# Ledger of designs, part 313: VH-VL binders against o60147

Target 1, 175 residues: o60147
Amino acid sequence: MLEKNKYLYIFRHIQTNQVLLSQGNVLKKTALFQLPYPLQKPVAPNGMRPAKLRKDHWVPLLKVEFPNESMFQSVFMQLLNYRKYRSVQPLTSDLLKLPIPVRRRKIMRQEVPNTIADLADILNKEKFPENSVRLQLSDKSDSEYADWPPSVQIDSEEIKLSRGFREKTTVDEAR
Key: E = the ipSAE of ESMFold2; O = the ipSAE of OpenDDE; V2 = 0.75 times the mean of E and O plus 0.25 times the DockQ between their complexes.

## First folded at step 15 (VH-VL)

Design kd0 (framework fv_dargistotug; at its last look DockQ between E and O 0.20; V2 from the best seeds 0.00; counts 0 for: pae E 13.6 > 2, placed apart)
Fold by OpenDDE, look of step 15:
Structure kd0 (fold): chain C 175 residues (1-175), chain A 120 residues (1-120), chain B 106 residues (1-106)
Amino acid sequence: as target 1 above (175 residues)
Amino acid sequence: QVQLVQSGSELKKPGASVKVSCKASGYTFRSYGMNWVRQAPGQGLEWMGWINTYTGEPTYAQGFTGRFVFSLDTSVSTAYLQISSLKAEDTAVYYCARGTQYLSYGFDSWGQGTLVTVSS
Amino acid sequence: DIQLTQSPSFLSASVGDRVTITCRASQDISSYLAWYQQKPGKAPKLLIYDASTLESGVPSRFSGSGSGTEFTLTISSLQPEDFATYYCQQDYEYPTFGGGTKVEIK
């Protein structure tokens, strides 16, 4: 039987560096609901939470291939949990000293490294088989945001995806 | 084998409340979201919302806010749907269905459904 | 909300027939569409997800195609057990279902 898609795509917003998780080729509208906010939801500044999904505003950050669907599902849910956890944490004293717009920007800028670190942490805990997870980054330097377990094989080739979309692969063509 | 087993049929009077259970087995409960789908007699399928089984966060579809509550007991891999202040129009079969929001694998596993009849 | 319109609502066919069911979305939903089969008194069964991917255990006579706003479920050779109601479902936004297509014996 044909295996289910076990690819995780992570996109970042070109202006805010906010991060969205996607299984599909194109971002869903509902993906916007993944965006974390502080415990107290302030009025989002322009660009903090787009009113509409602008696919052209999102660029690929990384692609992950998992050994199977179950592992993918597990990691996906855990990533969501990590985001939620951060969103409900009290702001640090340093952040509170900053003007609200600056604070918001600073928080959003941390989403990329935090997400990468979260992924690595989750994968470290899962203890998947060696080289069973394939990670491809749009910028290889982003891999430096975390220590990766032996289960992760980082591709030497960077992903070449268009904004909001993934390129067709042989796997995609087979479907 | 993945299985979702729901509680039995319910007969309630208007104004009463009902709590339907959906017990999951054969997979890691927290790895997959749980959806609730309603089907009125002779009608089509209606998505009511879903609950993140990892975080416990529920999301309700429009029209299913207020009287409808999703909850979990992760210790027994069970999701619950509670409907309060029941109305006649709530008469339907309610299904739990496995599937994580933001993903596109469809609802690959369904409970057998729970008939809730609201009659005076 | 995204509206899904199925056509036809009712379809009479014979065993061995090629059956085609169409699902039209009110807006572009890319490939985020699933097909379900439901028999009387039973829960729906997933047949196709992501517009064209066959669910494990589903006979190969079932196939899905389409993207954007037009989608099709095809049964290449209708079998006796295929008489049922079929639903399309999108999850580009919050999930919505089509109105269903009942496939009956001619």
Scores: ipSAE 0.837, ipTM 0.921, lowest interface PAE 0.6, mean pLDDT 91
Fold by ESMFold2-Fast, scan of step 15:
Structure kd0 (fold): chain C 175 residues (1-175), chain A 120 residues (1-120), chain B 106 residues (1-106)
Amino acid sequence: as target 1 above (175 residues)
Amino acid sequence: QVQLVQSGSELKKPGASVKVSCKASGYTFRSYGMNWVRQAPGQGLEWMGWINTYTGEPTYAQGFTGRFVFSLDTSVSTAYLQISSLKAEDTAVYYCARGTQYLSYGFDSWGQGTLVTVSS
Amino acid sequence: DIQLTQSPSFLSASVGDRVTITCRASQDISSYLAWYQQKPGKAPKLLIYDASTLESGVPSRFSGSGSGTEFTLTISSLQPEDFATYYCQQDYEYPTFGGGTKVEIK
């Protein structure tokens, strides 16, 4: 048996700043189920959302490399739990005084700093081995949203892939 | 080790209902999605849908709306498939299969299958 | 729905042969393709995921390649236990399976 290297790919929406988590370097339509504010209204009765995944609207935020699949699954599930927890908390009084569309926009804009803070909190609690988790950001200034534990090694090189985590190959460029 | 154990075969009359169980062990039940896949005799594999084990929310493929219901009992790490108003064309082996919570990287563990036969 | 077309639907081969099965997607699915082996009366077994990553415990004679719309499963030297039906499956969108390829002894 071999340890499977697992990556957590995190994307942000260019217009709304909403965040999607992905196991793969390319977003799938089903990732849209993560959104608390759906981009399209759902269609009854099958529960499938009529949401369109526009790849050009989602850009890399960060990539996390874990030493094994077990650690990836644990962190991924905890991030989903934090997201769920945030979605059911009572709104603050300052948000409640805003009109609904303005309030929603302000909440969505905070998903990037919130996701980064949540990731750091999880990694701080888990006490993984020193330098065992590698973090690569598209914009290193986003790392300032949190204090990182000794288990995290932040890559000095930013993500240089345009609109994705997948490095373009000669074949892809020929397309 | 990851294991999915399904309930035994069922023989039903048209119009009856059946409830197939899939008991999971060897992993954290709420960390992985549960898929249902059907295979009619001599035919290929057909994905019926998935249930998010963390939220409890089911999603059905177009052909499996209405008569098909996915549900969970998280206290015993078990997923269920219920089919109501059974028709002859529902005769198939029904599999549960573990996937990631958002349907990535294939289905790495499968139940043994439950044969549901609908005949008059 | 994304359609997957497998070629051939059946093939006859001898032990030791190199076997190639192809799967074509109706649209670009990146690398979100898996391959399964199914023996009569048994549940499918995952062989390969993410187009080319071998599942743990699967013999190294199995390999996958491809990206986008064209994918291949190769068995480098067919063994007696490899006579089975093989399915490709995408999970780029809601999952769909190919029609299957039955590998029979010649």
Scores: ipSAE 0.007, ipTM 0.571, lowest interface PAE 9.4, mean pLDDT 82
Fold by ESMFold2, look of step 15:
Structure kd0 (fold): chain C 175 residues (1-175), chain A 120 residues (1-120), chain B 106 residues (1-106)
Amino acid sequence: as target 1 above (175 residues)
Amino acid sequence: QVQLVQSGSELKKPGASVKVSCKASGYTFRSYGMNWVRQAPGQGLEWMGWINTYTGEPTYAQGFTGRFVFSLDTSVSTAYLQISSLKAEDTAVYYCARGTQYLSYGFDSWGQGTLVTVSS
Amino acid sequence: DIQLTQSPSFLSASVGDRVTITCRASQDISSYLAWYQQKPGKAPKLLIYDASTLESGVPSRFSGSGSGTEFTLTISSLQPEDFATYYCQQDYEYPTFGGGTKVEIK
């Protein structure tokens, strides 16, 4: 069969600003294993990884269209490795001085800009053809966290929040 | 088309060594983890471990930490399983299987298997 | 390590039968379970991942369900090509496989 375009979907948590990467427009429960810890462990959630995936708490951050699966998989794996690498770095003295709840929030606040910067760094290092990668953001100002290579075409339209079927307004039915 | 092509069957004596190869094609080799799975005759499947094809770091299941070595040659998109000091109990079919390195999508592509027979 | 117990070990069935295979985990593994089909002399083939998601190209007569510790693979109408051994596999932590279920012609 013919190889089809592949999409990288990046989600942001509405409260914590944690970031998850996905191959599909809907997060799988396994995505939670991407969430980093103060020290790396190969399996099992603890610390900042929620016990359950609440799909209504995760909204689109950005979408990247690749022309084939090979480009997608290369970028996807590198992006996960950047997150893993960051998760095992020793905490700075400034962070260690903070109370744990404040420390967690400060680390989490950086996930959006860090992920966007990491994505751009990977794309700048890759030898992809000009305009071969289409980037669409939910907030176009987020593109300012990084400098993008000529291979990236930034879509002029922002991602709209998707909604499934909605039933009739209950107020109208109650009257 | 994703393909994993393994080296041919091996007949060995106890104490010898063997190196099984798994050549990948049809995808970016360094984007997927490579798992090794063995199946003794008439038995089920046993995960031996995996190698991170981006970093080259192997992880071994319990019981596979001594005589079993995973390695890569990324220039030819090939993973290797080396077994030293072969025992009769090592007689099995050895599979390579592709999976993501950090996500759980199952093993979506498998090599055809390599039969290693260890007999006196 | 997480143990997976498949039931039954052997199953005799006729073409057209509905077949159900059970996999029980020794601990809660959420939905992190895959199902494989293996024919004699062949490598396993992925059928289902994430408990219930069909792999590309797998016929819709195959379905998976369950979460936590109890999982099922169902073949709604057994076909001649479905006589094989089926394995469950967890990937909640480092993978382990169930013991297998051989589906034979009655």
Scores: ipSAE 0.006, ipTM 0.485, lowest interface PAE 13.6, mean pLDDT 81
ESMFold2 (binder alone), look of step 15: mean pLDDT 93; pTM 0.947

Design kd1 (framework fv_dargistotug)
Fold by ESMFold2-Fast, scan of step 15:
Structure kd1 (fold): chain C 175 residues (1-175), chain A 120 residues (1-120), chain B 106 residues (1-106)
Amino acid sequence: as target 1 above (175 residues)
Amino acid sequence: QVQLVQSGSELKKPGASVKVSCKASGYTFRAYGMNWVRQAPGQGLEWMGWINTYTGEPTYAQGFTGRFVFSLDTSVSTAYLQISSLKAEDTAVYYCARGTQYLSYGFDSWGQGTLVTVSS
Amino acid sequence: DIQLTQSPSFLSASVGDRVTITCRASQDISSYLAWYQQKPGKAPKLLIYDASTLESGVPSRFSGSGSGTEFTLTISSLQPEDFATYYCQQDYEYPTFGGGTKVEIK
């Protein structure tokens, strides 16, 4: 009885704070599709979207363990939908008056708090059993961006690089 | 294939109103902003503003508030430009054009244009 | 608003000529400049974005260069289908277009 894909990994760009979601602890180039711009358009260097996937530029933000694959898929798809919704929202007039590089930095910096808030919102709407969802963060202070439901258990241990990045789980190695 | 199809030419008298449509196909309508650009006869291009296709919120360039209204009907993937209290100086070809709000990839798809003529 | 000044307003050229069009911005716009081609009676077509990136499907004879306040569009060997009006456009702030450059057959 082995479970597949019951873990959600969220990664943060060390320079831009942009966020990528992954169903495994290995970042794949296809994850770049989650950024605001389609893969078919080239992007300028130092833009909002990296020109290439540099694995040394992405670090774990958090890891979520779900009771089963069905709950994982539901939350994962909802997070992707929240991110897509945010990407098409109008920019405020204050942001539009800023030079494009400044606008990009402000928007990208908000991805970490926004993703954490979105995750908590989804989990608050879902009626999961108490302590059924385990949340582990690289920086525990990031949990303060949201109010968590009783279904969430926050791990006292922070993520280490050797556990959350550039390593394959047994499940990932089997693929 | 991405396609923007606009309504046909209009001939109006001063003081009338006109509503130009721009129907999108071949892509997810709500994922891209819609821009409006006008071009008076023999003149250059002038950006009028844009509308967020997800929320319906318009943003107008200076000089295009009051008489000009951008709107949407997302159920049919169509954007609209309404001009009220038409003046002779509003005579122009009006274009809709697809853009993005985060990085400038330019306006990569354009409608064919709608000629609005205002004369007595 | 940011103003864009194109020069020349028009030029006459022959097939095979190298053509250069300049666009100057009233303030620093980094690389946030696009170039469009417009043929009579037709909608504009995007040629170049981010000052120097060629749009998919645009012939390699078109190139863009520049940053800050001065930008150029170059057509290395003019073809019959290139006789058109060319516009620069910035979106560093709210979008604005240059006045256009009409390229006519000599």
Scores: ipSAE 0.006, ipTM 0.502, lowest interface PAE 10.8, mean pLDDT 80

Design kd10 (framework fv_dargistotug)
Fold by ESMFold2-Fast, scan of step 15:
Structure kd10 (fold): chain C 175 residues (1-175), chain A 120 residues (1-120), chain B 106 residues (1-106)
Amino acid sequence: as target 1 above (175 residues)
Amino acid sequence: QVQLVQSGSELKKPGASVKVSCKASGYTFRSYGMNWVRQAPGQGLEWMGWINTYSGEPTYAQGFTGRFVFSLDTSVSTAYLQISSLKAEDTAVYYCARGTQYLSYGFDSWGQGTLVTVSS
Amino acid sequence: DIQLTQSPSFLSASVGDRVTITCRASQDISSYLAWYQQKPGKAPKLLIYDASTLESGVPSRFSGSGSGTEFTLTISSLQPEDFATYYCQQDYEYPTFGGGTKVEIK
């Protein structure tokens, strides 16, 4: 049998606190499609270059190791669905009273606590075996955004990124 | 059930413009992105770009900037593709296709296609 | 852009045959590959996403495998309705499609 991916990496933007999900330790340029609001302007003439994925603007938030690829796929898809659901909910009256830039900033800042809470919610309902899911956090205090099930083992070991962590545009040659 | 219904075939002269519509039903329009894919006669599929249906922000593939415009009318769950200054090489079937707004996990629903023919 | 090369471009097969189509990427795309079926005059239909996940409603005779730069679509026992053109598509970067593989009756 071929080895399948069983790792989920979550990255956060250092300024906005926005979150990107990745299947593995490489942050894909298309992960920017997860963002409803672009972080930067196109650089190329006529807008031919999309927003650049700058690796210096994104840091690992957490890494999850699942027992197998099936469990990884289930949790990853559910987490994406939670994000879609949040993005289409009506804004509260408190948020609607704010100027657009202030409103977006507040929404963006909540992505880290929201994503962590969503991950914990999914793991609580899936009822995986005790200590079968390994969670590594860059900041262990982020675990406090949720209550974790017995299936989760939390550790503080450093998250290693691959050489493939990208900042290239589609116009530039591959390095 | 998810359905994407596109406008009918168009025959245009070089230099004219065309606007293709794609009306969505059977799902929450703003929850999924809308992609545009072109297929020239006898050729393969070519991704043109997508539009975020929640924010209205379009993204164009290289080669589809300038003359091509993606837009929405969310009140009628419809996406639009406008092509200006039509050229013979724009002759193709144009498809709209539903994808995620966050990651493309394949396009799980497609319009029937709109043939745009550009000839003198 | 990431280039996808499909092989063969054309194959002739009989009902009941096992059919294998390959898709090779110009760079590592992990598992971010989908497969589509297109019949003449029709829109493409999604068969498989994330390299090996079968789309809901697609017959179990279809399967996908591979990761990195080499991917395979397999039809375990070809049926009359399976004669079509098949495309791979990556979403590791902005989406691109392979050139297609036409599966014709022998």
Scores: ipSAE 0.008, ipTM 0.500, lowest interface PAE 10.3, mean pLDDT 80

Design kd11 (framework fv_dargistotug)
Fold by ESMFold2-Fast, scan of step 15:
Structure kd11 (fold): chain C 175 residues (1-175), chain A 120 residues (1-120), chain B 106 residues (1-106)
Amino acid sequence: as target 1 above (175 residues)
Amino acid sequence: QVQLVQSGSELKKPGASVKVSCKASGYTFRSYGMNWVRQAPGQGLEWMGWINTYTGEPTYAQGFTGRFVFSLDTSVSTAYLQISSLKAEDTAVYYCARGSQYLSYGFDSWGQGTLVTVSS
Amino acid sequence: DIQLTQSPSFLSASVGDRVTITCRASQDISSYLAWYQQKPGKAPKLLIYDASTLESGVPSRFSGSGSGTEFTLTISSLQPEDFATYYCQQDYEYPTFGGGTKVEIK
């Protein structure tokens, strides 16, 4: 069960560069349903399998601290909507000319810059008080993917993960 | 350009320990997993395990529990393999290899290998 | 763990020959299979990933096919520099390698 709080964590897959959003510092297997491409490929003929959650394959991209739960919920929901909107847009003709594996690789590599840009766009649209939002990045240079509003304070302190994230591997069962 | 540079060959006596290094350059070290692969003389490739370069958490294949330790020094983008209580059967070339950034997870970059010879 | 069985273990062929190497998995691994080339005294080199995708810089005479439990690596016209040992590797679960296939020219 998720705790209602004011922290947003965003994780990046170390191999595919895909991004997961979490309302806490522990990844749940349900977060994998955010992905347009499963980490495990479907096995014919029995249909699509849930993605396998291997916590050793995910690293923190950024952490955002909001002054209250209401602001957190607003930004979190808007960010999910931005991601869904991107996932249903038509592919460009240049991407459609590429073989499927190459095409997917290019799309997935863009998730980090796209997510950061979307977060900044949402924060620029909202009129939050000056220095009220704390943004902590694993790699501070990732802040350069966007222009940030005066409401955002960027910090380079290391993102701390829960012990549960480090010590537990969760696998979706296919029985 | 991605490079993995390993430490030089080692000649050790049984019971000694050895520490092999693998220095990464040309990419963000903490963003890709580091694998260790062993090859005994005249034998095939054997995956030993990997270390999550962000968390420092190692995972060992079944045959490599106990005497083998994976570690990191993220300040110098270097991964380490330590083998304690060396035995003659540990004689092998040890490779570090980067986990792929893409769908297949193939090891797209390899160190040159470190020969560890264990003899009296 | 997932076992990979390569056949043949040894193959002798002439320059210009088409050669095929088979890799069989003990369970369904979808397309999570890579092929490597290793020359004597050198580190392995990734040739193919995702069963059939050619790695950048690898000559087009190399191709991979298959899915599930049966996979093949094909060299359409063997060249002198293709003398090497070839390995398949799965990463559907924790990685395992096949036993290798040594390709000797002539």
Scores: ipSAE 0.005, ipTM 0.503, lowest interface PAE 13.2, mean pLDDT 80

Design kd12 (framework fv_dargistotug)
Fold by ESMFold2-Fast, scan of step 15:
Structure kd12 (fold): chain C 175 residues (1-175), chain A 120 residues (1-120), chain B 106 residues (1-106)
Amino acid sequence: as target 1 above (175 residues)
Amino acid sequence: QVQLVQSGSELKKPGASVKVSCKASGYTFRSYGMNWVRQAPGQGLEWMGWINTYTGEPTYAQGFTGRFVFSLDTSVSTAYLQISSLKAEDTAVYYCARGVQYLSYGFDSWGQGTLVTVSS
Amino acid sequence: DIQLTQSPSFLSASVGDRVTITCRASQDISSYLAWYQQKPGKAPKLLIYDASTLESGVPSRFSGSGSGTEFTLTISSLQPEDFATYYCQQDYEYPTFGGGTKVEIK
């Protein structure tokens, strides 16, 4: 009935540092289509069905809380557009000098800082109310990849989930 | 206002080809993916695939590779479905439907449907 | 592909009745499920997405619930215009639809 706060869940791959965006705290298999470098080779040239999603290989990077679905959708779509824009840009001469496997690892490793920078850029361009967007990071130092606008409040507590956003960390204060 | 307008009904012989159009208006064409959904007479809905309107890259569901081709003309905000070597089992209403790319927001706008009848 | 099984396939009801339709997925799809209404000769209309979020303009008598493998669409007080076929649809993987539930007047 009342409009609920909406969350953007951002995951990173534990080995490649590639990033996936999700509207929910559980990744769906089709999220793998966001990746410009699939984790496994496509099965057919005229269709792409990626390898099965291994949920244990993806960990939380960032959780963004929006006051409404409209703001969430706008930011989510803009982030996807930024990623597509980056994927079609010509490679720099420095990258072209690297062997293909090394080049791909370097590009993939930049997805975390790039995603954070893109998020901040989008939020700086939007005129959202002060403290209307709340960020919670798995590693607070990742917030240093960007300059945040007044609309953003960074949570002092890091994400404490062991994997994904679906598991709660049990706190045993008696121990 | 968002609107998807499809081309008119087609009556074809087996072995012929057909090209169905879906013209979009009232929104930014490249911001939403276009899905194709089929419904045979008296049957349920069957997803055929989608086309990424930003990159032009099609994705086909299993069973719809080979004879089926998704394409775009972004200059007129139109998506196309082409079916070659038509068979009797292709008789169905074909719908285009807008989806928010990568969000599970459902298909929130649909064309009116195009009936394709394949008979001798 | 993920199979969606709807029950019942046919349902006979009267105006004012509470109607429930179930959709079961062959594997865990979290909340990535939508519900559609289709009237004879018309295109489907989105009712609910993300399992429980009501689409703009859809009457509040429609509600969705569930997660994982079991989902329910509820119409709290059936109206004359609600006699239609209802479909669930997942997009956790390549989209698939349930077989549909036809709601007929008694």
Scores: ipSAE 0.397, ipTM 0.780, lowest interface PAE 3.1, mean pLDDT 86

Design kd13 (framework fv_dargistotug)
Fold by ESMFold2-Fast, scan of step 15:
Structure kd13 (fold): chain C 175 residues (1-175), chain A 120 residues (1-120), chain B 106 residues (1-106)
Amino acid sequence: as target 1 above (175 residues)
Amino acid sequence: QVQLVQSGSELKKPGASVKVSCKASGYTFRSYGMNWVRQAPGQGLEWMGWINTYTGEPTYAQGFTGRFVFSLDTSVSTAYLQISSLKAEDTAVYYCARGTQFLSYGFDSWGQGTLVTVSS
Amino acid sequence: DIQLTQSPSFLSASVGDRVTITCRASQDISSYLAWYQQKPGKAPKLLIYDASTLESGVPSRFSGSGSGTEFTLTISSLQPEDFATYYCQQDYEYPTFGGGTKVEIK
């Protein structure tokens, strides 16, 4: 087989709970354009966003393994579309009653359950072969945010992080 | 097998408009983004932007806003590049190339290129 | 934008030679670098992605290495069909290409 397994790496912000999608185990700076709310206020005279990605502020949420590139690309594109759709929806009256900082914090904290639910929804709509998609989570309880189709296999092994000079394993996708 | 086939060469006068097509086959069109890359005569490669084939949303590099428009016709698996108000400095070979901007697997398939010549 | 600098810009080599091309990024791009081969009058062809992963169908004499800001493309034993221009490309930010390295026969 010429096609090799493809991985979707999903990261969460340690403070805000915001989510970033990545095709590699290291975040690209362009991943920040996925965020509806900037993490840092622009301080440049022309209002430009500061050019900074704090990689140490992002930790693995889950890793999704696909058996081929076609499935990976389809799911990745649909997940980006779901995130864009959520970012432009009108706010509920309950959220509008909250002060702006509290409202934004509440919205950001929902990105983890929303991303997991969106992933499950996409996988439930696609008719992939049984046990063809493998999920590996940092915290297995996060899998409870959704009902998974038969195509999904949840790995019993949680993601192991590499911290500085500590040993990296084949399941360690974080720096 | 994946193929990207572009329209033929164009000779235009300054101020005219041109529309280049890129027809895809051999894969699911909406599952891969489409990029546009320009190469002026004797020069290197310059990324112009991409279009999300699932949503139809284009993203342009800074130098390619305004006169350049990316579009799609998903019914025929074709991407389009339109350049309005052509200038002499737009003379180049224009390539379409398959890839999603957020995925780092490189541009794994390319069209054969379309030469656009702008002269009076 | 991230600037990529290739060296050398021009290289003369003989069949059987080991050829090394360097690409240097203006900032850390991790491993988000690809290498392309372009022959005269032809579209570029992807050789390597993710700094060191060989694209399907590309001969094993091609290899890539590096991370961060310094990357190399190596052709272990140059063949007649390898005379071409080679480009590095990053997509850590919006994609940019290096200036190219032309490999010509001596």
Scores: ipSAE 0.191, ipTM 0.694, lowest interface PAE 4.8, mean pLDDT 83

